# Designs tried in a protein design chat: VH-VL binders against Putative ATP-dependent RNA helicase TDRD12 (TDRD12). Part 3

Target 1, 87 residues: Putative ATP-dependent RNA helicase TDRD12 (TDRD12), of Bombyx mori (Silk moth) (q1xg89r1618to1704)
Amino acid sequence: LSKPKICWSQNKNTVKLKILIAGIEDYKLKIEDRAVAFSANHCDVEYGFKLELYGVVDVNKSRHSNKGQYVLVTMTKLMCRNWLALT

## First folded at step 2 (VH-VL)

Design M4 (from M1 with heavy chain L100Y E102G Y103S Y108G; framework fv_modakafusp)
Fold by ESMFold2-Fast, scan of step 2:
Structure M4 (fold): chain C 87 residues (1-87), chain A 122 residues (1-122), chain B 107 residues (1-107)
Amino acid sequence: as target 1 above (87 residues)
Amino acid sequence: EVQLVQSGAEVKKPGATVKISCKVSGYTFTDYYMHWVQQAPGKGLEWMGWVDPEDGETDVAEKFQGRVTITADTSTDTAYMELSSLRSEDTAVYYCATDYYGSGSYYGMDVWGQGTTVTVSS
Amino acid sequence: DIQMTQSPSSLSASVGDRVTITCKASQSISSYLNWYQQKPGKAPKLLIYAASSLQSGVPSRFSGSGSGTDFTFTISSLQPEDIATYYCQQSYSTPLTFGGGTKVEIK
């Protein structure tokens, strides 16, 4: 299982996670209230990870999209508090 | 009351640029995404993109990338959608919309502007 | 992009009839599906969110069901004021995408 590189950023209301993997068509993304899990198979390589999040997110307002060069995950914070780390 | 009020109708020539405004009132502008939706005459709804007024982050549908700029001005509580290099196919009603009442709920757009008609003709 | 296939494209029914519209996603969207009503010359109005949750102030004759890829929207007893075009919309992933719409008319 290879772990793709990830970058993250935040504002008061959201946490944004960029999963730096290019050219994938199919991926699985599971957002839970305090965890996010990713998996994909691309060019015969299995990629994935599971992160236990620093804080609680509102799963119903969280979303993801494939931007071609990366997969963007936008997670809405349940409380508008600054996260000192992604996990 | 929560309201979105859009600028008036525009008539433009091909190749021109149009900038539509959406002024919000009755809620904290920076707390909710602002979406833009296009509807060509007699056709369905097509999502163009959204802006997060708190940080200016945008997400724009691929069809409109390179021609659409979505912005927010927090000093005037106004969102903007600017569409450049206008073509006849851009003739449509443009709506702004937010998810104010359903803010915890699946990006359901529950407050809409009245719409702005843009006509592109030679 | 997630494609939303809505059917039928139009229907005619009588006042009091049960009306059902279906929507199919090209991939699983869990319950991230909304239903809108649009009357001629007006902006759309959100009726149902999260596949089955009724928006505040919306009459109880409107309902939604389904999860994953297959969804239905029902008007249990059609009223004259329900003449409109109805759209499904997925909010699982950007770009947000709408179904093609169903025009509901009275016979």
Scores: ipSAE 0.006, ipTM 0.613, lowest interface PAE 11.6, mean pLDDT 85

Design M5 (from M1 with heavy chain T98R L100Y E102D Y103S G104S S105G Y108G; framework fv_modakafusp)
Fold by ESMFold2-Fast, scan of step 2:
Structure M5 (fold): chain C 87 residues (1-87), chain A 122 residues (1-122), chain B 107 residues (1-107)
Amino acid sequence: as target 1 above (87 residues)
Amino acid sequence: EVQLVQSGAEVKKPGATVKISCKVSGYTFTDYYMHWVQQAPGKGLEWMGWVDPEDGETDVAEKFQGRVTITADTSTDTAYMELSSLRSEDTAVYYCARDYYDSSGYYGMDVWGQGTTVTVSS
Amino acid sequence: DIQMTQSPSSLSASVGDRVTITCKASQSISSYLNWYQQKPGKAPKLLIYAASSLQSGVPSRFSGSGSGTDFTFTISSLQPEDIATYYCQQSYSTPLTFGGGTKVEIK
């Protein structure tokens, strides 16, 4: 199992996670209140990870989309504050 | 030594505004959020809101929205809580408290000011 | 808002007794639960965070347990200086909310 590169940013209300994997057609992403799990197959290589989040997110207000060069995950925080780290 | 020192007791008339200060020492003011907590006489603790001293952003509980302004002055390492349109039910002790967090992402209010008594009477 | 219900509202115990206080959240808060001690006329003091983590400098007779909606706070051997009101507080979601408090007295 290969872990794709990720980068993230935040404001007090949201955490944005970019999963840096280009050209994937299908992926699986599960957002839980304190975790996010990703899996995908690309060119016969299996990619994936599970991150246990620093803080709590609102699953119902969180979104993800494939931007072609990366998968963007936007997670809405339940507490309006900055996280010290992603995990 | 980490200390939060609050301003002295206030006696106000209904309809007035009170501004309480919380002066910080012994740590970097901008590294920690500052909470404000109200405690009416003989009652429990009620969270009012917090400020991030680094950028001045706040989150205020719905009960106090429109009447509470929380601010931070990084030049003097002082947080403020201003409560307007005072009512007799606002008679309480008001505390500032530092928002401690550990490396695992859990939070608690680890250092508290001594409290400021506000009495609203006609 | 997440409602925190503490029980009992008050209790009386003897020095050396084991004291337990419970706290229930109206929804799951994982382990985002703190316990505070407040002595008369004083500011609250953080004893436990993350449901079970003892704050530095706090005596080991204090402990916490639980997750989700049901939490307990225990004083294994009550000391005279432990007379105080104890509060639970959730840090899962804003607004932060406290339980109603449990007043612990020595009989």
Scores: ipSAE 0.033, ipTM 0.748, lowest interface PAE 6.7, mean pLDDT 89

Design M6 (framework fv_modakafusp)
Fold by ESMFold2-Fast, scan of step 2:
Structure M6 (fold): chain C 87 residues (1-87), chain A 121 residues (1-121), chain B 107 residues (1-107)
Amino acid sequence: as target 1 above (87 residues)
Amino acid sequence: EVQLVQSGAEVKKPGATVKISCKVSGYTFTDYYMHWVQQAPGKGLEWMGWVDPEDGETDVAEKFQGRVTITADTSTDTAYMELSSLRSEDTAVYYCARGEWSYYYYGMDVWGQGTTVTVSS
Amino acid sequence: DIQMTQSPSSLSASVGDRVTITCKASQSISSYLNWYQQKPGKAPKLLIYAASSLQSGVPSRFSGSGSGTDFTFTISSLQPEDIATYYCQQSYSTPLTFGGGTKVEIK
């Protein structure tokens, strides 16, 4: 299982995760209150990861979308606290 | 070529509102965040906030919360920064600058020319 | 908020000299640090990103190093056109914060 490169950032209310894999058509993304899991197949290579998050997110207000050059995951924090790390 | 072109200089009275525009060309507007940076005369750089043109999400520094509104209009490829309840301390040059959301390259690589705002009575 | 402290606030050096500027973060920011050059009357220009990566089109005499809390910016052979104020900036957490700047002058 290959792990794609990821970038992350935050503001007071939100954590954004960019999964740097270009040109995928189908992927699976599961956002839980304290974890996020990703999987995809691209050019006969299987990619994936599971991250246990630093803080708790509101699953119902969190989103993800395919931006072509990356997959963007936007997770809404349950508490407006600064995360010292993604995990 | 990539360019950010800002609106012209403004002179305002205390209590007024100013709205500065930043029109982009030469790249896909929604691929980069647009930052706004304040520089008071003879002083350093201070980050005000950013907008994500793709979804309109913003983040604004606490010092400016309640007075700053940052927006983006994808139909005209223009970002805006509106500052209300102007004080003399808001006299500054205001810059827009694009930044990529990336672990490897999170620098503001292209800047507008700056807009001078003078607040005087 | 993460505070960025630059030293020195100003320096004077001769053409050809090696110039170093330091930047200290109030907490660990990993490698999320950028360096900018600002010439009088102009907008800032990005020189270094991710602590040590040279921006495209920037002369190789400019370099950056460090990680965590302590960072250094170096001009290996100062040129007359390098007269400017230099700023570090962290992008680890919002609000993004800049150092106070270092004014570089030719003696």
Scores: ipSAE 0.007, ipTM 0.635, lowest interface PAE 9.0, mean pLDDT 85

Design M7 (framework fv_modakafusp)
Fold by ESMFold2-Fast, scan of step 2:
Structure M7 (fold): chain C 87 residues (1-87), chain A 124 residues (1-124), chain B 107 residues (1-107)
Amino acid sequence: as target 1 above (87 residues)
Amino acid sequence: EVQLVQSGAEVKKPGATVKISCKVSGYTFTDYYMHWVQQAPGKGLEWMGWVDPEDGETDVAEKFQGRVTITADTSTDTAYMELSSLRSEDTAVYYCARDILTGYSDYYYGMDVWGQGTTVTVSS
Amino acid sequence: DIQMTQSPSSLSASVGDRVTITCKASQSISSYLNWYQQKPGKAPKLLIYAASSLQSGVPSRFSGSGSGTDFTFTISSLQPEDIATYYCQQSYSTPLTFGGGTKVEIK
């Protein structure tokens, strides 16, 4: 699978991923306690990735949204601390 | 050597407030969360909460919400736990303990260094 | 809240015996489980973190295993200085929770 460009940021309580794929209508996202997996098909190209996360997230309080220019994934940290890296 | 040194024993009356200190040395205070743990006589360990000394954010167990205030003073490298509206059931040893994983986040969590404990007796 | 059930509550064993303590979480905690030793009148001491990793300076006779919900702590050959109460503790989610403790005594 082709890996889309991703950007990430954090605050004390959350980690946010921007998955930089514009114009997709459907995608699959699975958020697990220490991993996030993404897949989508766009313009005959299969995109995807699986990231093993630096820390543990609360799956039930995590969300995602298609913003048109990117997909935003917001993951709530189980322990409120700074992540030195995304993975 | 990393050390957590707690204030001395306290005897309080019901309804009073107690404030316990935990002075740290041998490491950067703001790099690690500080936990507080209660142990009633002859009983097990119960987590009360933690503070992040870097920004003062706290998390407090529901049982203690409204009565516990946890703070950190970075000018003196000291964490505090204040427990108000004391009752006989609060008679316990109180420990501060350093979380090994604070501010830098990795996959391993633990309370790796503990203070010696502060005995609080609540009696009339 | 995640509940930690520890067994047995107490045990008596002889020097040189293998001692096993178990800990069950009410939900999966991956490997975010610690084991502590508390000697009478003293603060707890971290022995094992991440279910199976020995803390620096801890004798190799102490070991831990398990993941998910079922965890085991073992002392391969009990020594007199091991008389203590042992606690498991999950660090997967707040509030952090401890098992009820296992008091280890020598016969």
Scores: ipSAE 0.006, ipTM 0.608, lowest interface PAE 13.3, mean pLDDT 85

Design M8 (framework fv_modakafusp)
Fold by ESMFold2-Fast, scan of step 2:
Structure M8 (fold): chain C 87 residues (1-87), chain A 126 residues (1-126), chain B 107 residues (1-107)
Amino acid sequence: as target 1 above (87 residues)
Amino acid sequence: EVQLVQSGAEVKKPGATVKISCKVSGYTFTDYYMHWVQQAPGKGLEWMGWVDPEDGETDVAEKFQGRVTITADTSTDTAYMELSSLRSEDTAVYYCATGYTVYYDSGTYYYGMDVWGQGTTVTVSS
Amino acid sequence: DIQMTQSPSSLSASVGDRVTITCKASQSISSYLNWYQQKPGKAPKLLIYAASSLQSGVPSRFSGSGSGTDFTFTISSLQPEDIATYYCQQSYSTPLTFGGGTKVEIK
């Protein structure tokens, strides 16, 4: 199981996670209120991770999309405060 | 308060281009997709496409491909929909709308559009 | 593209009646179906999302159910202010597609 490179950023209301895997066609992403899990198979390599998030997110107002060069995950914070770390 | 304010009504001739704006306030513009929806007189709703204001990525319905350009300007929190080569069949009310997305393990899914602009009437006549 | 077939195209009912509208998808859309209300001259208003979740601020007389390909929208006790056209919409995949609408009138 290879862990892809990830970058994250935040504002008061959201946390954005970029999963840096280019050219994947299919992936699985599960956003839970305190965790996010990712998996994908690309070029015979299994990628994945599970992050236990620093704070609680609103699953119903969180999203993700494949941007070609990365997968973008936008998670809406349930409590409007800055996270000191992603996990 | 969250609101979307659209530009005013337009009257155009066949073959012209129209550009409609949708100004956002009350939420972070880059956090949600902006959708555009067409409604011809007496007809139902038809989805045209969306833009992700964070990176400018778009998805446009096949019916409108080649004629529709959807853009976002994060410096002014304004989304745009430009429709070219206008036909009489393009006479409609155009709405911008935003909503939440949600994921399941097989892909990206879009929740309902819970905030709508007031609509912009475009009339195409000779 | 996923086709949404909505039925009936119109109905007339009395205040206090139970009103039911159905929507069928041409393929499975899981629970990613939304219901909108549109009054004349106004933008649509989201009532139900994810097939059965009531949007904040929407009266509890509105409800939705179903999954896969068959969905139902219900107004348990029709009120005068409910006169409108109602639309289902799948949000499972792009292009997002709407049903043809159901015009609800009061007798």
Scores: ipSAE 0.000, ipTM 0.606, lowest interface PAE 13.2, mean pLDDT 83

Design M9 (framework fv_modakafusp)
Fold by ESMFold2-Fast, scan of step 2:
Structure M9 (fold): chain C 87 residues (1-87), chain A 120 residues (1-120), chain B 107 residues (1-107)
Amino acid sequence: as target 1 above (87 residues)
Amino acid sequence: EVQLVQSGAEVKKPGATVKISCKVSGYTFTDYYMHWVQQAPGKGLEWMGWVDPEDGETDVAEKFQGRVTITADTSTDTAYMELSSLRSEDTAVYYCARWGDYYDYGMDVWGQGTTVTVSS
Amino acid sequence: DIQMTQSPSSLSASVGDRVTITCKASQSISSYLNWYQQKPGKAPKLLIYAASSLQSGVPSRFSGSGSGTDFTFTISSLQPEDIATYYCQQSYSTPLTFGGGTKVEIK
């Protein structure tokens, strides 16, 4: 299983992940309180990961969308401080 | 050093609005979330909500939605909690409290409390 | 909402006694649990955070343990100045919720 390149950023309230797979058509994403899991097949390569997050997120206020050049995941922090790392 | 100083006691009639202030000193106001907690006479603690002083974002407990407005004024380093349509059951001590440095911390600094009495 | 059930609601103990208070969450909160002390007429004071971490300046006779749904707060040797009500509080998700409190009296 190949792990795609991930860029992440944050402010006090949110954590944003960019999953750098261009031209992806179908993907599966599960956002949980303290984890995010991704899987997809692209050009005969199986991509995926599961990250145990540094802090807790509000699943109901978290979103994802396909931007063509990447998949964007926006997660709302439940306990709102700077994360020292993504995981 | 680090202090939260709240406004003085209030006596209000039913249906009135009360606005309580919490003035901060000894730290950077915008770096910490400010929480508000209600305690009815002889009862336990009940969380009301929080404000992020950096951007004004708030979260308010469902019991108080529609009646509570929580704000922060960065120019005066003061947080506010405004409670409208007062009822006798709103008689309580109201506390502001700062959340500590990390996500796994707690409310590490508290104001002295403001007593609000609702009677007519 | 996560409900916190705290027991007992009150207790009376002698100076030097070991006192134990328990707190149960309605769902797993990992280790996101705090303990506060409130003396009569005063604001609460944070004693324990992250279930077991002692706040700076708090006497070592206070301790916390547990994870998931079941948590314990202990005073190893009760002192007169410990007369207070103690509250647990979950910080796993909003709305933040407190236990009902345990009134500790000395006689």
Scores: ipSAE 0.008, ipTM 0.636, lowest interface PAE 10.1, mean pLDDT 86

Design N0 (framework fv_namilumab)
Fold by ESMFold2-Fast, scan of step 2:
Structure N0 (fold): chain C 87 residues (1-87), chain A 125 residues (1-125), chain B 107 residues (1-107)
Amino acid sequence: as target 1 above (87 residues)
Amino acid sequence: QVQLVQSGAEVKKPGASVKVSCKAFGYTFTDYYLHWVRQAPGQGLEWVGWINPDSGGTNYAQKFQGRVTMTRDTSISTAYMELSRLRSDDTAVYYCARSYEVEIDYSGYDAFDIWGQGTMVTVSS
Amino acid sequence: DIQMTQSPSSVSASVGDRVTIACRASQDISSYLNWYQQRPGKAPQLLIYAASSLQSGVPSRFSGSGSGTDFTLTINSLQPEDFATYYCQQSYSTPLTFGGGTKLEIK
């Protein structure tokens, strides 16, 4: 299982996570209130990770989409504050 | 006018503690991380740690773990760095500096765009 | 910890010269590299962030390049106010680390 490179950023209301895998077609992403899990198969390589988040997110207001060069995950914070780390 | 204003010079004996303040002006105090960086006379820059003024969360360089404490008071937009059990090699100018956010990786923070004027801490017998 | 190595430790130059300063990271830091200028008795000032982005208000004679482990700062046409010490800094991971500095001196 290969862990893809990830980048993240935030503002008061959201945490954005970029999963840096280009050209994937299918992936599984599960957003929980304190965790996010990713898995995908691409070019016969299995990718995945699970992150235990620093804070609590609102699962119903959180989204993800495939941008071609990366998968973007936008997670809405339950508490409007800055996270000192992603995990 | 965005600026960081630090407290004045301190002279301490070995074994004492020093607490340096850094007051923020001209921006929302809780929107930016504050870092502490020191510079011994004639030497280069050394990162001490950061505080997130919003959460109060901190991250210290391992070398200072157990001797440094960073705090803040959001009601007066002021951050503090306290260094205990002072040694002569703690003699340095201590700077606070603000980091702003762009696109960052998992554990990285962007550049220090605003710096305080520095506080000289002298540790001597 | 990521070690940052600057070369040279000092350089002598004349007004109008082109000066280049190198910075090497002990591991891949992508483009998370910043450059600072420190004039004698003053706090450092940000010149370049994200390896090549010029900070607002900084003269265009300053430029940065590189990615991964090897980075350079270039001053295209040296001015009297540029005689200072220059530091690179990685922002890829904590602890944040600085290069040892390059002192730019009058020839």
Scores: ipSAE 0.005, ipTM 0.593, lowest interface PAE 11.5, mean pLDDT 84

Design N1 (framework fv_namilumab)
Fold by ESMFold2-Fast, scan of step 2:
Structure N1 (fold): chain C 87 residues (1-87), chain A 123 residues (1-123), chain B 107 residues (1-107)
Amino acid sequence: as target 1 above (87 residues)
Amino acid sequence: QVQLVQSGAEVKKPGASVKVSCKAFGYTFTDYYMHWVRQAPGQGLEWVGWINPDSGGTNYAQKFQGRVTMTRDTSISTAYMELSRLRSDDTAVYYCATEYYDFSEGYDAFDIWGQGTMVTVSS
Amino acid sequence: DIQMTQSPSSVSASVGDRVTIACRASQDISSYLNWYQQRPGKAPQLLIYAASSLQSGVPSRFSGSGSGTDFTLTINSLQPEDFATYYCQQSYSTPLTFGGGTKLEIK
């Protein structure tokens, strides 16, 4: 299981996670109130991870999209507080 | 090609409701949020809200809470915005917009816009 | 709500001029600022995202700068097609909010 490179940023209301894997067509991403899980197969390599989040997110207002060069996950915070770390 | 096509102009009486449609072409409809923005004649842009076409989840500006409803039909790649209890100051061009080409790391930049739907509310 | 203030509300300029438009946020929005151009009777078009990143297909005479609360859109060597209204927009938090617009007029 390979873990893709990730980077993250935040503002008052959101946490943005970039999953740096290019050219994937299909992936699975599950956003829960305190966790996010990713999996994909690309060029015969299995990629994935599960992160236990620092804070609680609103799943219904969170989203993800494939930008081609990376997968972007935008998670809406339930409390507008600074996260000291992603996990 | 990627484009958003909106329904035609509407004329309504105060107190009525209006439902504007926005049909997506050339991309996977459920992959990108759909935003609605309005512009009163001679005035600036005002954000109304967004819908996640995958989940149906919505987020509305507080000013429109209780009067606006955003929905979608994934079988025809179409988003809808319904505004009820119309007032004369709801007269505006209503745009749908999406972030399809946004390479900005999710800065909610609107790179694809519909042509706009003029909604006129007059007695 | 985050208030966005643009100055000036209108600018008169000539082809070839360098034009600067300012946008101020009522609180720190980091780099979550976008710029749009709207020609009369048309939908807005994205010019700049993330304060300084040029949208693909947009001429390089457009540039954005700033962070935090103060932002600037610059048009270097104005062209006839640039006479339009320009809007800044913050995407730091909902509701997303726009500036009041700056109308760029022929001198």
Scores: ipSAE 0.012, ipTM 0.625, lowest interface PAE 9.0, mean pLDDT 85

Design N10 (framework fv_namilumab)
Fold by ESMFold2-Fast, scan of step 2:
Order: sequence, then C-alpha cells, then structure tokens
Structure N10 (fold): chain C 87 residues (1-87), chain A 124 residues (1-124), chain B 107 residues (1-107)
Amino acid sequence: as target 1 above (87 residues)
Amino acid sequence: QVQLVQSGAEVKKPGASVKVSCKAFGYTFTDYYMHWVRQAPGQGLEWVGWINPDSGGTNYAQKFQGRVTMTRDTSISTAYMELSRLRSDDTAVYYCARDLEYYDSSGYWAFDIWGQGTMVTVSS
Amino acid sequence: DIQMTQSPSSVSASVGDRVTIACRASQDISSYLNWYQQRPGKAPQLLIYAASSLQSGVPSRFSGSGSGTDFTLTINSLQPEDFATYYCQQSYSTPLTFGGGTKLEIK
C-alpha cells in the first residue's frame, strides 16, 4: 500500500489537504470528526492512508473534489483556531 | 489575449457522432482544466464534463457516460469533445470553458473564459 | 445530484433599480456557488465565484451573498447592459449543476 504525497494548509475556518496523485478517476475518502481516510487503485498501484487529525472537523460541511493533478479535501473546523500540525 | 476558439456549426443525423474542437490561446494550456457545457435552444446550461489537459484525465456527468469522450492535443493546445449516438435532444450549443482555478491551487470550479460556442443540430 | 433552483424565473425592472435574484441548493454547498451573466446570443460570463468574490473586471454594483443552501445575487442601480439571463452554479461536487436561470427584462 503506497502513501501518496500530501500537502496541507489552513485558515481560521478550514483545513485544506491536497493528495498529490494525478489521473485518479475513482477513489474512496472518508471524513470523520477527527480522522480522514483515503484509498484508490490507479495504474497497478494501491494507494491509501489514514490520518488522525489534530482537531475536530464538521463532517457535514467538509468536501472533496478531484482536480486531476491532486484530490482536494476541504475540511471545515468545528472550532475556529489554528492547528499546530495536521496530526 | 486569453481566448478559446471553437470549431464551426455541425448538422448531423440521429445515430451519428460529432467532434467539437476548442483551441486555447494566450495561456499555458496544461495549467487549467477544460470544461464542456451545453445549452439546448431556449433552455438553461448543462455541464457535460471536464478534462485535465496535462494528464488527459476526465470526469463526465453520468447521463453522458458511455456516449461522450473528451481528449486533447497539447502540441496544438486544443481540446476535443466527441458525442456519439446522437439524438434530436442533443441539439444544443456546446461551449468549452476554462476553469478559473489554476490546478495547483486550492479553490472552486468556476468558468472564467468561454469559447464562442458550437451549434450542433441533430435532425432527420 | 445537487439540484439548483432559481427564483424568480423572470423579473422586470427599470434602469436605476436594485434587483435581487435568489438561488437555492438541494443540500449544503457551503460557499461553493458561482453566478454567470448571459446576454442574448453570447456565451456566459463569470460574475461572482465562491458566493461573494467579484470576478476581475466586473462592476462593483454586482454582489453575492449567502452560504449553505440559500444564495442571493444583487445588482445595485441597474444599468442598460445588465438586461440578460443570470445563472447560479454549484461548484461543491460533480456533476456541476446550474440553476434554471432568471431573465432580467426591461420594464
């Protein structure tokens, strides 16, 4: 199981996660209140990870989208505060 | 400056295929997603799908799955949309449109530059 | 699929009027909503993205507001060139979907 490269950024209200894997059409992504899990099978390689998040997110206001060069995960913070780390 | 130029109007019979081109000018073709949107006469806008010009990856609206194919040729900065097994209700103006969001930034799908549109008429 | 509903389908107004157009999503789309203007016989033009961000070159009389499921486009002090059809579009999830359009007509 390979772990794709990830980048993250934040503002007061959101945490954005870029999963750097190009050309994925089908993937699974599960956002929980304190975790995010990803899996995909692409070009003979199985990718996946599970991250235990630093803070709590609002699952119902969080989303993900495929931008082709990466998968973008936008997670809305339940408490408006800076996270010292992604995990 | 920045513009998208589409191929000319097409008239097709039911059951035929049509391939519309969209040539990009004034920006780096591979940096932005290309979307296709159609509009039947007197009707609203309907999203067909997108292509990532860098990777060739695509995402199609489910109702067009199996009938639409999006491709690109990076050497001439041109995107293509081919729609097969045409029906009379495929009669529409087909637009290509550039995603506002540079693919390497986090943001929203929005269509900032549009082609002039290609009228596709399907009639017996 | 996320359904987008616009109201009204048409509105009549005079130059100088303040006009508001509403857009409702069938589920929470946060602020992932865009507004487009389409003049007769022309391709659409982007006015507003991310619910409230004004596109470069668009006059300041246009503004967008809302989040979640309810959104509004406001034209403050309507000008002759503003008589067109306006569409909202959700950018939250594929398939991307548009509202049915609101035709702004001269009174």
Scores: ipSAE 0.005, ipTM 0.611, lowest interface PAE 13.2, mean pLDDT 85

Design N11 (framework fv_namilumab)
Fold by ESMFold2-Fast, scan of step 2:
Structure N11 (fold): chain C 87 residues (1-87), chain A 124 residues (1-124), chain B 107 residues (1-107)
Amino acid sequence: as target 1 above (87 residues)
Amino acid sequence: QVQLVQSGAEVKKPGASVKVSCKAFGYTFTDYYMHWVRQAPGQGLEWVGWINPDSGGTNYAQKFQGRVTMTRDTSISTAYMELSRLRSDDTAVYYCARDYYDSSGYYYEAFDIWGQGTMVTVSS
Amino acid sequence: DIQMTQSPSSVSASVGDRVTIACRASQDISSYLNWYQQRPGKAPQLLIYAASSLQSGVPSRFSGSGSGTDFTLTINSLQPEDFATYYCQQSYSTPLTFGGGTKLEIK
């Protein structure tokens, strides 16, 4: 399974994860309170990962979308704290 | 043999809570997500939520937020769904179901193994 | 929430018939669609996942097709054991949602 490049950023309320895989037509994403898992098949290559998150997120207020050049995942923090790392 | 075995039928009064169990046999309990789906008499299927038995992480349909709690006990390979503040329209068969994934590591939210169902009747 | 609409709600057919059931999503769900069969008094059984992948152990007379918003389940040559209710389910986004079901009944 190939791991795509990941970039992340945060503010006091959210963690944003960019999954850098361009031109995928479909993907699967599972957001849990302490983890996020991704899988996709593109050009007969399987991509995926599972990350155990630094902090707890509110799954119900988290969302994702395909932006063409990357998949954007926006996760809402349960506690408004600065994360020292993504995991 | 792979199977999910659920607890028996429950009759509850409005306002009460119910806790349904789902015991897994024949596979590694922590390798597969567990979903809960309900079906009111004569009606279709409605997704309630899922639990990751490995981490304990959960995702609930917004309709059930604040009323449903999903837990598990890995020592006995058992998942639980507790629904509180029961209403008459919570009367349904509740199923646990295993999330399918194939040998390539794809996670599908497709349910390949189902429990037999637990009838929960909410009546006054 | 993604709304799933099945048509028809019921269909009467004879053994040997080809039956097609449609499922429509309120938004693009790519190929993240599953099909289930439910017999009276029984738990549902997975038939098709990822729009067109036949689940192991399911007879080859069942097939799924479609992508985006419009999907179909086809039963090539109906057998007596196929009289049941069929449900589609999207797996694109939570909450996971099911179609209203199509009851396949004997003519």
Scores: ipSAE 0.007, ipTM 0.629, lowest interface PAE 12.1, mean pLDDT 85

